VHH binders against NACHT, LRR and PYD domains-containing protein 10 (NLRP10). Designs and how they scored, part 13

Target 1, 318 residues: NACHT, LRR and PYD domains-containing protein 10 (NLRP10), of Homo sapiens (Human) (q86w26r167to484)
Amino acid sequence: SLVVLQGSAGTGKTTLARKMVLDWATGTLYPGRFDYVFYVSCKEVVLLLESKLEQLLFWCCGDNQAPVTEILRQPERLLFILDGFDELQRPFEEKLKKRGLSPKESLLHLLIRRHTLPTCSLLITTRPLALRNLEPLLKQARHVHILGFSEEERARYFSSYFTDEKQADRAFDIVQKNDILYKACQVPGICWVVCSWLQGQMERGKVVLETPRNSTDIFMAYVSTFLPPDDDGGCSELSRHRVLRSLCSLAAEGIQHQRFLFEEAELRKHNLDGPRLAAFLSSNDYQLGLAIKKFYSFRHISFQDFFHAMSYLVKEDQ

## First folded at step 4 (VHH)

Design a5 (from v12 with G50A T103V P107Y; framework vhh_vobarilizumab_d1)
Fold by ESMFold2-Fast, scan of step 4:
Structure a5 (fold): chain B 318 residues (1-318), chain A 120 residues (1-120)
Amino acid sequence: as target 1 above (318 residues)
Amino acid sequence: EVQLVESGGGLVQPGGSLRLSCAASGFTFSYYAMAWYRQAPGKGRELVAAITSEGSTSYADSVKGRFTISRDNAKNTLYLQMNSLRPEDTAVYYCAAQRSFYVWGTYDYWGQGTLVTVSS
């Protein structure tokens, strides 16, 4: 069987996919149906140096001694979760080809088209916009739409984010009284941005006089909290504008070249180093053959989209 | 050298509570998914509770509402709070760590276990 999970939430789909693996492992989801569940990040699969199914399984198992022959003996008892089909990276494929290596997208395409392991089960997450690329590969699929957090789930998220119940209640009350913010918090990543912003305001003893009215305002509020403007128009204000411009440039380059991972050298080129970056970028170590290399990515895909959009507005201001 | 050391096991009466701890060293704890497994005499190991590096949790049906898994990344410690204990919870409890989310159930590191006996 093949199931497509589609939704505009981006990072929320990854959280759900990983939760499904946990729920399978504890026996609460698909009990007794699968012997192995393989979680495959489409964003990361291009980093594999081999083009063989065996190498994908070794990577998924975290063990190059995994019993591939035994695993493949009953393909109908395998589930592959292909997370983020919309995030496949074309420019990085060209980089790998220059090293004499094949990208792994064709292996995923063979799995989706049911030419490789035709009796296995597949669960694919994607944004709706990428369905035009996915649909030609599908033979028969059940589609499930991810609508985001229910009202109860939003309330639970705020309670979990804040350890102090009074802060949680105050933050949720602020959001609930603003219909636009409340609806925007259906997206899990937006919940995190909003909670992080409100926590920052409360910890700094700030009075919340005006709440964001749309997604742009939400991200602007977050930026203002973690890159606050100075009273004088001196060096600090110039430094703030430079950091924002650099983030916009990274986001634009990423969109232009269809990539979501950035090397440390690229951050150093833009003088984007230090603890302030933790609010906007995260880092992870990736294994490329025998080497381990650090890559940076925006904490949420919506940040990359936001900064890319902002790059046009900054350009108009000269 | 990677080590997972469980503690907190012991004898408890039905309806009682125990808190298990797992002290981790030799790896970057905050980036690993962690789990508690148990094994009753003559039976295979079963997953009881799991927690991701992101804080998402999952529980076996037999322990839902009674057990709570949590982690303290500052102390490199995993916890299992066990309430309303039953005789069928008697088992050796194992801490496990997985560096990869890609295949659940293939853990990189295991502790030596701590015995929990629920008896009157």
Scores: ipSAE 0.000, ipTM 0.327, lowest interface PAE 13.0, mean pLDDT 72

Design a8 (from v12 with Y31W Q98T; framework vhh_vobarilizumab_d1)
Fold by ESMFold2-Fast, scan of step 4:
Structure a8 (fold): chain B 318 residues (1-318), chain A 120 residues (1-120)
Amino acid sequence: as target 1 above (318 residues)
Amino acid sequence: EVQLVESGGGLVQPGGSLRLSCAASGFTFSWYAMAWYRQAPGKGRELVAGITSEGSTSYADSVKGRFTISRDNAKNTLYLQMNSLRPEDTAVYYCAATRSFYTWGTPDYWGQGTLVTVSS
């Protein structure tokens, strides 16, 4: 069977997908139905050594000596969770000269088309934008829409995010009194951004006087908190503006080339210092053959979308 | 290079509480899902509780409502708060880090374990 989980950016598709793997492992979900569940992050597929099923299985097992023959003995007892189809590199037929083609993408396409392991189960998560690219690969699929947090789930999220009960109560009170923030927190990813921003304000001893009025304002509040004007001392305003422009450039280039993992050299090309931008970029070390290489990605896909959109706004003409 | 070091185990009476800690080093902690496994005398290794990089948690039925798993990414530390302990909880508890979970026990990294004994 094949199920597509769709929802806008930040609706918790990745959170749900990863929790499903964990629930299966604890025996809570699909008891006795699958022998193996493979979680595949689509943005990371480009890092595979070769576009081979065996390499994908080794990757999913964390460089373990997985018994591939045994695993593939009963393909109907396998579940592949393909997380973030919208973050997959460009397809083979549309390769980019500058970025080079990743043949590893064709393996996932073969799985989705049911050409490889036709009896396995697939769960695919994606943003609606990528459905036009996904639909031609599907023969028959069940679609599920992810709508976001209920009111109760929002309350529980704030309680779990803040270890201090007083801070949790204060943060939730601020959000509840602002209809825009409260509704925005239906999106788990935005809920995280809001909580992170409020925690940053509280840690800096700032009183939350003005609250954001829309999603753009929420992201701007976050940017202002973690990339303040005085970041560079004497020339702080110019430096801040240059960093913002560079983040926008990186995001735009990534979107246009369907790239979501960036090497340090790529960041350097945009005059970005990855470690100093931990609020916006996360880094991971990946084992590539005999080498370990560091890659950066936006902490949330919505940041890449936000900075890409801002690339039109920060083009200030004299 | 990669190390997971458990602490907090010990002897406790039935109904008591213990808090286990796991200090991680040598890998990007925040990127990995973390879990607590246990192995009771003469039994196989059991997944007790897990937490994803996003903070989603899941528990085996045997510990649900009594144990709480949490993580501190800034300190590269995993915790397990164990309440209402029972003799059946007696086991060596192992910290594990993984990108994925499989029935044949495929965590990428394992700790050495810490003994928890629940007895009078």
Scores: ipSAE 0.289, ipTM 0.742, lowest interface PAE 3.6, mean pLDDT 78

Design b1 (from v12, 13 letters changed; framework vhh_7ocj_1)
Fold by ESMFold2-Fast, scan of step 4:
Structure b1 (fold): chain B 318 residues (1-318), chain A 120 residues (1-120)
Amino acid sequence: as target 1 above (318 residues)
Amino acid sequence: QVQLVESGGGLVQAGGSLRLSCAASGFTFSYYAMGWYRQAPGKQRELVAAITSEGSTRYGDFVKGRFTISRGNAKNTVYLQMNSLSVEDTAVYYCAAQRSFYTWGTPDYWGQGTQVTVSS
């Protein structure tokens, strides 16, 4: 079977996909249906050394000794979860080439087209806009839409996010009084951004005099909190502008080349200090052969989209 | 480079009015929230009023209804209109600036202050 989970950025698609793996492993979901369930992060598939099914299975198992022949004995008892398929989309010009995507991405396309393991089950997560690129590949897919947080779930998130109950109540009151913020918090990732911004302001003893009036203002409020001139890292007004320009450049390069993982050397090329920018970038260490390499990514894909959009404004302000 | 210059202070009788002005230079005024603080002898410096770049305001409880903060972005100036003054308003008034759009906290820049004396 083929199921597509679609929802806007940050709606908990990855969390839901990972929970399904856990629920299967504990016998709660699909009891006796699958022998193996493989979670594949599409943004990380670029780290594979070879473009072969065997290498993908070794990666998913975390073990180069995984019994590939045994695993593939009954393909109808396999489930692949392809998380973040929209992150494999190439610029329009590349789609016109007969050779298609890179060998690493082409393996996933063959799996989706049912040319590889045609009887296995697939679960694909993606953003709705990218679904247009999947349509030619999805002959008989079931579609499931992820709507985000209900009103009750938003209230519970605020209560869980803040350690101090009075801070939680104050933050939620501020959000409820602004229809734009309240509606935006339907998206779990935006809910996190808003809570992080408000917590940062409250911890610094700042008084909220007004609230953001649109989505761009929400991200600007966050940026101004975690990259202010009075940052403990010593950002002056000129240094702040330079860092913002560099983040915009990194985001634009990533979107242009369909890259969501960046090496430390790439950050240095843009004059960025990864550890100092933990509010915007996360890092993970990956074992590539005998070497361990650190890769960075924007904490939320919406940050990359935001900084890319800002790249035009930053260049015009310069 | 950065300067905040206060003016408009002086001696006034109880029940009277004064308007303070603060001329800012050396930074992009429209990106800063502006505030007024005061400090009486032997007291801590306290917030009188603050105004964001968008024009939202906050006042200390002791001046609500009597004082009005405003700003002229074209003139790079912030104002404090003080009405119904009392002897308790006697203090040095400081202009302050903070790079912020939505909040007010610890200022980045301070003026030198201007004396306001209210006589009974």
Scores: ipSAE 0.000, ipTM 0.328, lowest interface PAE 12.1, mean pLDDT 76

Design b10 (from v12, 24 letters changed; framework vhh_7ubx_2)
Fold by ESMFold2-Fast, scan of step 4:
Structure b10 (fold): chain B 318 residues (1-318), chain A 120 residues (1-120)
Amino acid sequence: as target 1 above (318 residues)
Amino acid sequence: QVQLVESGGGLVQPGGSLRLSCAASGFTFSYYAMTWVRQAPGKGPEWIATITSEGSTMRDDSTKGRFTISRDNAKNTLYLQMTSLKPEDTALYYCARDRGFYVSGEYDYRGPGTQVTVSS
C-alpha cells in the first residue's frame, strides 16, 4: 500500500513518522505485519554518497552486518517511510550549491513509482506544495492531510492535563494570548511540552513573565524547568550544563545514525543516568528473541530534534 | 466479535449540522486509528478523516473546516461533527477501523453506515 501524509510545516508529520518506527520496534504498531521498517530522511539522503538500494538500507539500519539481500526477498513484509519528500525538491539555488538530482533521489523515485520492490508498503510525508512533483510518480496512492489538534481539542487537552482547575485556566490563558505558542500547540507533542513547562513553573511558584516565541524557546523553557541551576551549593555548578551537552550529543548521534532507541551502554558512554532523566527519556523492555533488552528513547521525538539542533550551539562554546 | 455501529444520520437542510457517532465493540478501541468514509450512490468510497490512536487528526482538504473527527476512548466511541452541510454531502457515512495503530490506508472492519441526506 502507498500512503501520502501531507501537511504544512510543524503539523507533526515527522514526529508521527518517527513515532511509527518506534512503536513498530516496540511491537506496538503493525504486530506481525512487517519484518522491517526503514526510515528514510529525504533531507539527509540528499547529503549521502550511496546510490544503491542495499547501501541506502545499510545507512538506514546503521548495521552493515544486516542481511539486506535476504530482507529484500520478502518485499511485501517491508515498510519504507520516506520522510520529507519536499526536501528532494529543494529550491533551485540550493540544488545548484549541491550535487543536484542525485542517484539516490532517482532510487527513491523508482521506489515511489513501484518499479523497485513493487509489493512493499510506502508512507511518504510531504508539504502540500511538493504534491505537484510527487503526483506524477504515484500509482493509486492514499492521500491523508494531517492537521493536529483543533482549538477545541487544545482546550480539552489543557483541561485534562491539569488536575487543578485554576492551573488549567491559567495555563490556557497564557497560551491563548501568545499566537505563536497557541498555534504550536496544534501539535500534540508540543502541547504536552508546553503543559509540562507551565505546570513546572506554577508548582515552583514562579510568575510567567516571558513566554516562548517559537519551538526552540518552548524546549529551552522546558529544559530550564527540569534541569534547574545548582543553587543549593551541594553539587557542581557545571553538572547541569554537562548533562545538557550529553543529551545534545546523544540526540546528534541518534539522528546521524537514524536511531530513536538507545541502549543503556550508549547512555553510560555519554555519562547519562536514564532513570534520573525521566523528564527527557523514557525506557521500555523489549524481547529480542530469547533475551529482554532495555532501550531508552527521548520522551517526545521533538526532544531529539531540539537537542540535535542545540548540539551545534553547545559545540561552538567549546 | 468486532462490531462498529454508526448513528446520528438523517435529513437536514443545506447549511445545517449533524453529529455522527460510531460505537465500537469487540476490540481494544484505543489501540487503533479510526476513520470516517462516505459513499454517494453510484460513486466510489471517499475518505473524510482519520484519528490516530494518539488522537492526532487527518482530514481531506475538501471537507477541512466543516468536519471534525474526535474520539472518546473511555466510551469506545468515534465522532464526526459536520457543519455547513451541502447537498453534495449526501451519502452513506461509514466508520472504519484501520488495520494498524496508526494510519495505514487499509481497513479491516467497517460498519453498516448511517445515511445523511442534505436536501432543500
Scores: ipSAE 0.000, ipTM 0.143, lowest interface PAE 19.3, mean pLDDT 71

Design b11 (framework vhh_8cml_1)
Fold by ESMFold2-Fast, scan of step 4:
Structure b11 (fold): chain B 318 residues (1-318), chain A 121 residues (1-121)
Amino acid sequence: as target 1 above (318 residues)
Amino acid sequence: EVQLVESGGGLVQPGGSLRLSCAASGRTFSYYAMGWFRQAPGQEREFVALISWSGDSTDYSDSAKGRFTISRDNAKNTVYLQMNSLKPEDTGVYFCAAQRSFYTWGTPDYWGQGTQVTVSS
């Protein structure tokens, strides 16, 4: 069976996908149906060096000693979770040049088209816009929309985010008075951004004059709050505007070259200090052969989309 | 950096009207919340009116409510204060102020040089 989970930008889809793996491992989800559940991050799959199914399984297991022959003996008892299909930016409509496709992305396409392990189960997460690229690969699929937090779950999130109950109530009141913002907080990632922004304003003793009215405005409010100030300390050499331009350039370069992971040297090329930009960038250490390399990525894919959109406004003379 | 230049001040009789303008230089005017403040001789600077980056939200001091209107034209990088039913108590130097914030107001980042408003017979 093949199920497509679609939902707006945010970390809710990834959180759900990871929770499904955990719930399966504890026997809560799909009891007795699958022998193995493999989580495949489409963003991270670009780190693979081989296009073979065996290498993908080694990656998912975190162990080159995984019993591949045993695992593949009953493919109908396997579930692959392909997280973030929208992060694979390979046009399918052209000649399908072998050099134009990464071997790793080609393998995922074969899985989705049912050419590889045709009886396995697939769960694919994606943004709605990427469905146009996904649909030609699908033969038969069930679609599920991720709606996010209920009203009660939003209230509980605000209460858990703020340690001070009075601040939590104040923040939730501000959000509830704006129907667009309140609805946007159904998406967990946006709920986090909004809470972070409001906490920053309240800690600085600022008065809220109005609230953001769309996703672009929400990200603008967050970015303007958490960009390093042009004041003192380590920010004396970089203005907030310069940092913004650098983040836009990094995001644009990443999308242009279909990359979501950046080495420290690439950040330095754009005059960015990854650790000081923790509000926007996260880092992880990856083992590539015998070496350990640090890679940075935008904390949420929505930040990369936002900065990429901003780069168009800057570079199109608008 | 943003430079603010006020204009439109002058002498007017009680009950009259004046329109103040504040022209901002720089590329990022729409990233700023804007405000008008005033100061009488020997007194502290007081708040008159605020407007958000978009122009959709405004706030006024009690003395300005119903008489003054703040507005902005982001295409012209200008903020305005329309003052009606002026009183002698409105006399002072009026300052334009800017804070780099889309949705909040706290401490201004930039101030204009001020323009004199005198309400007397």
Scores: ipSAE 0.013, ipTM 0.431, lowest interface PAE 8.3, mean pLDDT 74

Design b12 (framework vhh_podentamig1)
Fold by ESMFold2-Fast, scan of step 4:
Structure b12 (fold): chain B 318 residues (1-318), chain A 119 residues (1-119)
Amino acid sequence: as target 1 above (318 residues)
Amino acid sequence: EVQLVESGGGLVQPGRSLTLSCAASGFTFSYYAYGWYRQAPGKQRELVAAITSEGTLYADSVKGRFTISRDNAKNSIYLQMNSLRPEDTALYYCAAQRSFYVWGTPDYWGQGTQVTVSS
């Protein structure tokens, strides 16, 4: 089947697409329907060495020894998420190209037109303006539009997140009185981070006196809550900075390679102890073919975006 | 029971304007997102416009000509259609969806109102 997920810039299409991969991996989305789900960034497809399906699968798996033949054995059990179709429709490239598309772009077009792996499932994200270029490639598609949280939806989210009605009312009142936070909560991922931070404050018996002024402050408040200094102030700032730097490094590598799941060995390369970082990372066991593997992921996909952005600030300070 | 009732359709000449209304009842109006769809004979139903408290979405074919609006106090949504063309001839449906975050297959549909643009 084919689904087109469309929405304006900043509406969380990429965040939703990545969360779908995570939810599938945890068994909460499409249980038993797919053996593999591949996330493909359309803007990064040009990084492929060759315009071959095998190369694309190696990129998605992050492993040149991935069992391509076995993966392709039952194409009806595969889902490809093609993120950012609008990135393939560039005016300057159309002017340069008289005939056809680049070989790497044509691979994605063959998937969309159902010429390659005709029985696989596709989810395509795009901005609405690129639909006129996408629609001629589609045979039959369902369209889903991302609008973002209304004021009523934000109120409902807070009520649903907190089991205690008084806590929900207090948290929403705090956010509502801060126009910057309230506006930021139009993005569902930001709502989760804000609610998690406030819940952490309330569970620790803290009174919320200072509220974050922007999304960066929101994430920093969460980090400060769950990575506090030791009782002994000696060297605690250095240990916190080292862990933060490692999380930023992991997030940056994950974003660069479109990865949401990390093996224990990968965490070890970044000097991270998964069990000790339960506030930021969760773990699950996944069955891949005949093997069971433990993978770690950021507790919320927005953390990966946040830590990736923070990686630039940390690099600049050095 | 949830009901969506469209009105305002009719026969209109090319270049003229028409306003469609949709009255909602049986639920808390402000907790839903709303959209207008249209279907011409022999064609698939397509989204024309959608609205939440915070934003709007329009199909390319109507952008700049149609305006969707909502009135929470009256439990109604409207579609103001300007510079109508023969190609706008269709049965127009009002639709409601529980989530403002994801616009996909609506939860509730109206009965539809016919718009015919012809001389």
Scores: ipSAE 0.000, ipTM 0.146, lowest interface PAE 18.8, mean pLDDT 72

Design b2 (from v12, 17 letters changed; framework vhh_7ubx_2)
Fold by ESMFold2-Fast, scan of step 4:
Structure b2 (fold): chain B 318 residues (1-318), chain A 120 residues (1-120)
Amino acid sequence: as target 1 above (318 residues)
Amino acid sequence: QVQLVESGGGLVQPGGSLRLSCAASGFTFSYYAMTWVRQAPGKGPEWIATITSEGSTMRDDSTKGRFTISRDNAKNTLYLQMTSLKPEDTALYYCAAQRSFYTWGTPDYRGPGTQVTVSS
């Protein structure tokens, strides 16, 4: 059986996938159907040193003593959750067959094509734009759309985001008075952007007099909060524009090559080593053999989409 | 052959503490991930925590600040340390064994449970 969970960036696909693992673990979802459920982050799997099924299972279990032979005895009792198909480093659909696929991507490709463990069950999460690459690989799949936060879930999110109850109440009041913002917060990732922006305004002692009117305005409000014009004069305005251009360039390169993890060297190539980057990029350390390597990603995938779209406007300013 | 026997339950006052034990026999305990599950009267089962063969833990968000799961492979015993107990914690607590931790389905084995009652 194969199920595809699709939805726009930030709609809670990862949260739902993780919840499903817990529900099977407690026996509340499909009791007796699966012996093992493997959660595979497509974003992280590219970091595996070897493309062998055994290594993937060790990675998923966090234990190199995991009983691979026993686990693989009944493949029809296995479920693989492939989270974030759209985040894979190479496209799976190729018009020409080339020996250019990475070994790590080849393993996931074989699972999806049913060449490896053909009787196992698969659950795949993805953004709709990646369906063109995925659909040709599938014989039959059930599709489920994720719609995002209910009104109650939005209220709960604001309460949990802010540690100060007064700030939470004020932020939610601002959002509720603006229909566009309120509706946009159905998307959990947008909800995070809006909360982060409002928190930034409150921490800087600013009175929120104007609110964003659309998705682009929401992202621009966030950018303006964490990358404001300098008061020093001279090159301050040029400096801000250069950082914005560099973020747009990084985002465009990432989308062009279907990459969502960037090495430190790639950030330096785009002149992105300034103190303001923490607002837009997060970093994680990964164990690669005997070495620890740092990778960066946009804090929300919508940021990469936004900066890519803005790359055309920034070029028009030249 | 395979046995899982829970113990350590009983009546306790709100704010009190209890340590539950699960004694395992008939299988290679150190090879299995172990789980604690509870079921209150008239309600469905609720997952509490799981611990891997190597000792890594995964806990339910609502209880992880008050409950700690641990194991002693030399004694083939699983533990649940419960602190700051509330009336809502009243339930039958049982342990379960499965072959995989992070990703697993239905438990291979389950015990009969031990009753925990939190009341004044």
Scores: ipSAE 0.000, ipTM 0.136, lowest interface PAE 16.0, mean pLDDT 70

Design b3 (framework vhh_8cml_1)
Fold by ESMFold2-Fast, scan of step 4:
Structure b3 (fold): chain B 318 residues (1-318), chain A 121 residues (1-121)
Amino acid sequence: as target 1 above (318 residues)
Amino acid sequence: EVQLVESGGGLVQPGGSLRLSCAASGFTFSYYAMGWFRQAPGQEREFVALISSEGGSTDYSDSAKGRFTISRDNAKNTVYLQMNSLKPEDTGVYFCAAQRSFYTWGTPDYWGQGTQVTVSS
C-alpha cells in the first residue's frame, strides 16, 4: 500500500512521520503488521555513497551489520517512510543533464514506482507543489492532508513550549488577540517560530506592541529576535540586511544545486559563521568513506523555504 | 562533452618538486569535488588527494600528507597538486578525477587520461 501525506511547509508532516516510527517501535501503531519501519529523510539520503538498496538499509539501521538478506525475505512486512519528497525536485531537467548531475533520488524513484520491493508499504510526505512530479510515479495512492493544530492543540502547544505557566498564558493571550497570528499558528512550524519569537521578547523584557500580519512578517519577527539590531555604530539595519541577504543566497544556491548540506567553506564564502547562526543552521559530522566532514543545514525545512522565498524580495529591495 | 586535461608531469630528481594542473570543461566545475589518484606500473590505482567543491576541505593519503597540497581555482575551472619532497615511490601516472559532492562522494564521475610523473636520479 501507498499513502501520500501532504501539507504546507511546517504543518507537522515530519513530526507525524517520526511519531509513527516511535509509536510502531513501542507497539502502539500497526501491531504485528510490519517487521521493519524505515524512516528515510529525502534531504539526507544524498549522503549515500552509492544508490543501492543495501546501503539505504544500512544507513536507516545505523548499522553496517544489518541483516539485509533477512530483512528483504518478506518485503510485504516492510514500511518505508519517505519524508520530504519535494526535496528531490529538480529545477530544470535540461540543466541537470548538461551538468551530469544525477542525484541519488533515482533509488527512491524506483521504490515509489514499485520497481524495487513492489509489495512493501510506502508513506510519502510532500508539499502540495511537488504532487505534479510525484503523481506520474504513482499507480494508486491514498492521499491524506494535514490541516494543522486545532484550537485546543494550539493552547496545549503553548503550555508545553513554555516552562513558566505565566509566560505561556501571556504568549497565548497575545496570539489569541491577533486573528491573523492565531490562525497562522494552525501550522506547527509557524507555531514554533511564533513561540520562539515571543519567548525571546519576554526574556529581554520587551513589550510586544506590534504583531506580525502575515507569514513573511512572522519569519521576519523571528529573524529580528535572533539577529537583533546592533546599537554599535548606528548602521545595525545594514548589518542585519547583509546577514539576511547571505542566508537567502545560501538557501537559493542550495535549492539551485540540489544541496541541503553545506561545508564550512561554503558558509564562509557567503560571509556566514555557522556556530553564531545556530538559530537558523545546525551542524553534524558525517563520515563519507574518506574522512569525517562537518556539514551545515538549515535547522528547519521552513527556514530554507523562507530564505529562498525572501531571496526574491531582497533582490527587489536593492 | 566532459574533459579533464592533466599537465605538469615530467622527470624530476628525488627531493624535487612538481606542480600538476587539471583543466576541466563540459560541466559546472564548482558543483564537483576534485581529486588526484596515481597508478604505478603493476599496481592498482590509489587515492592521493581530494578537495571539496568550494575548497574548504581537503584530504590526503598517508604518503601525501605533509608533502603534497591540493588546491583549486573555480574561476579558471582548474585543480592543482603541488608536490614537494618527491621520492622514487611517487613515480606513476597521475589522474585527475571529478566527483559530484554529497551524491557520489568517494566514486569519481569523470576521469582524465593522466600525466606521467617520474622521480629518478
Scores: ipSAE 0.000, ipTM 0.098, lowest interface PAE 22.3, mean pLDDT 71

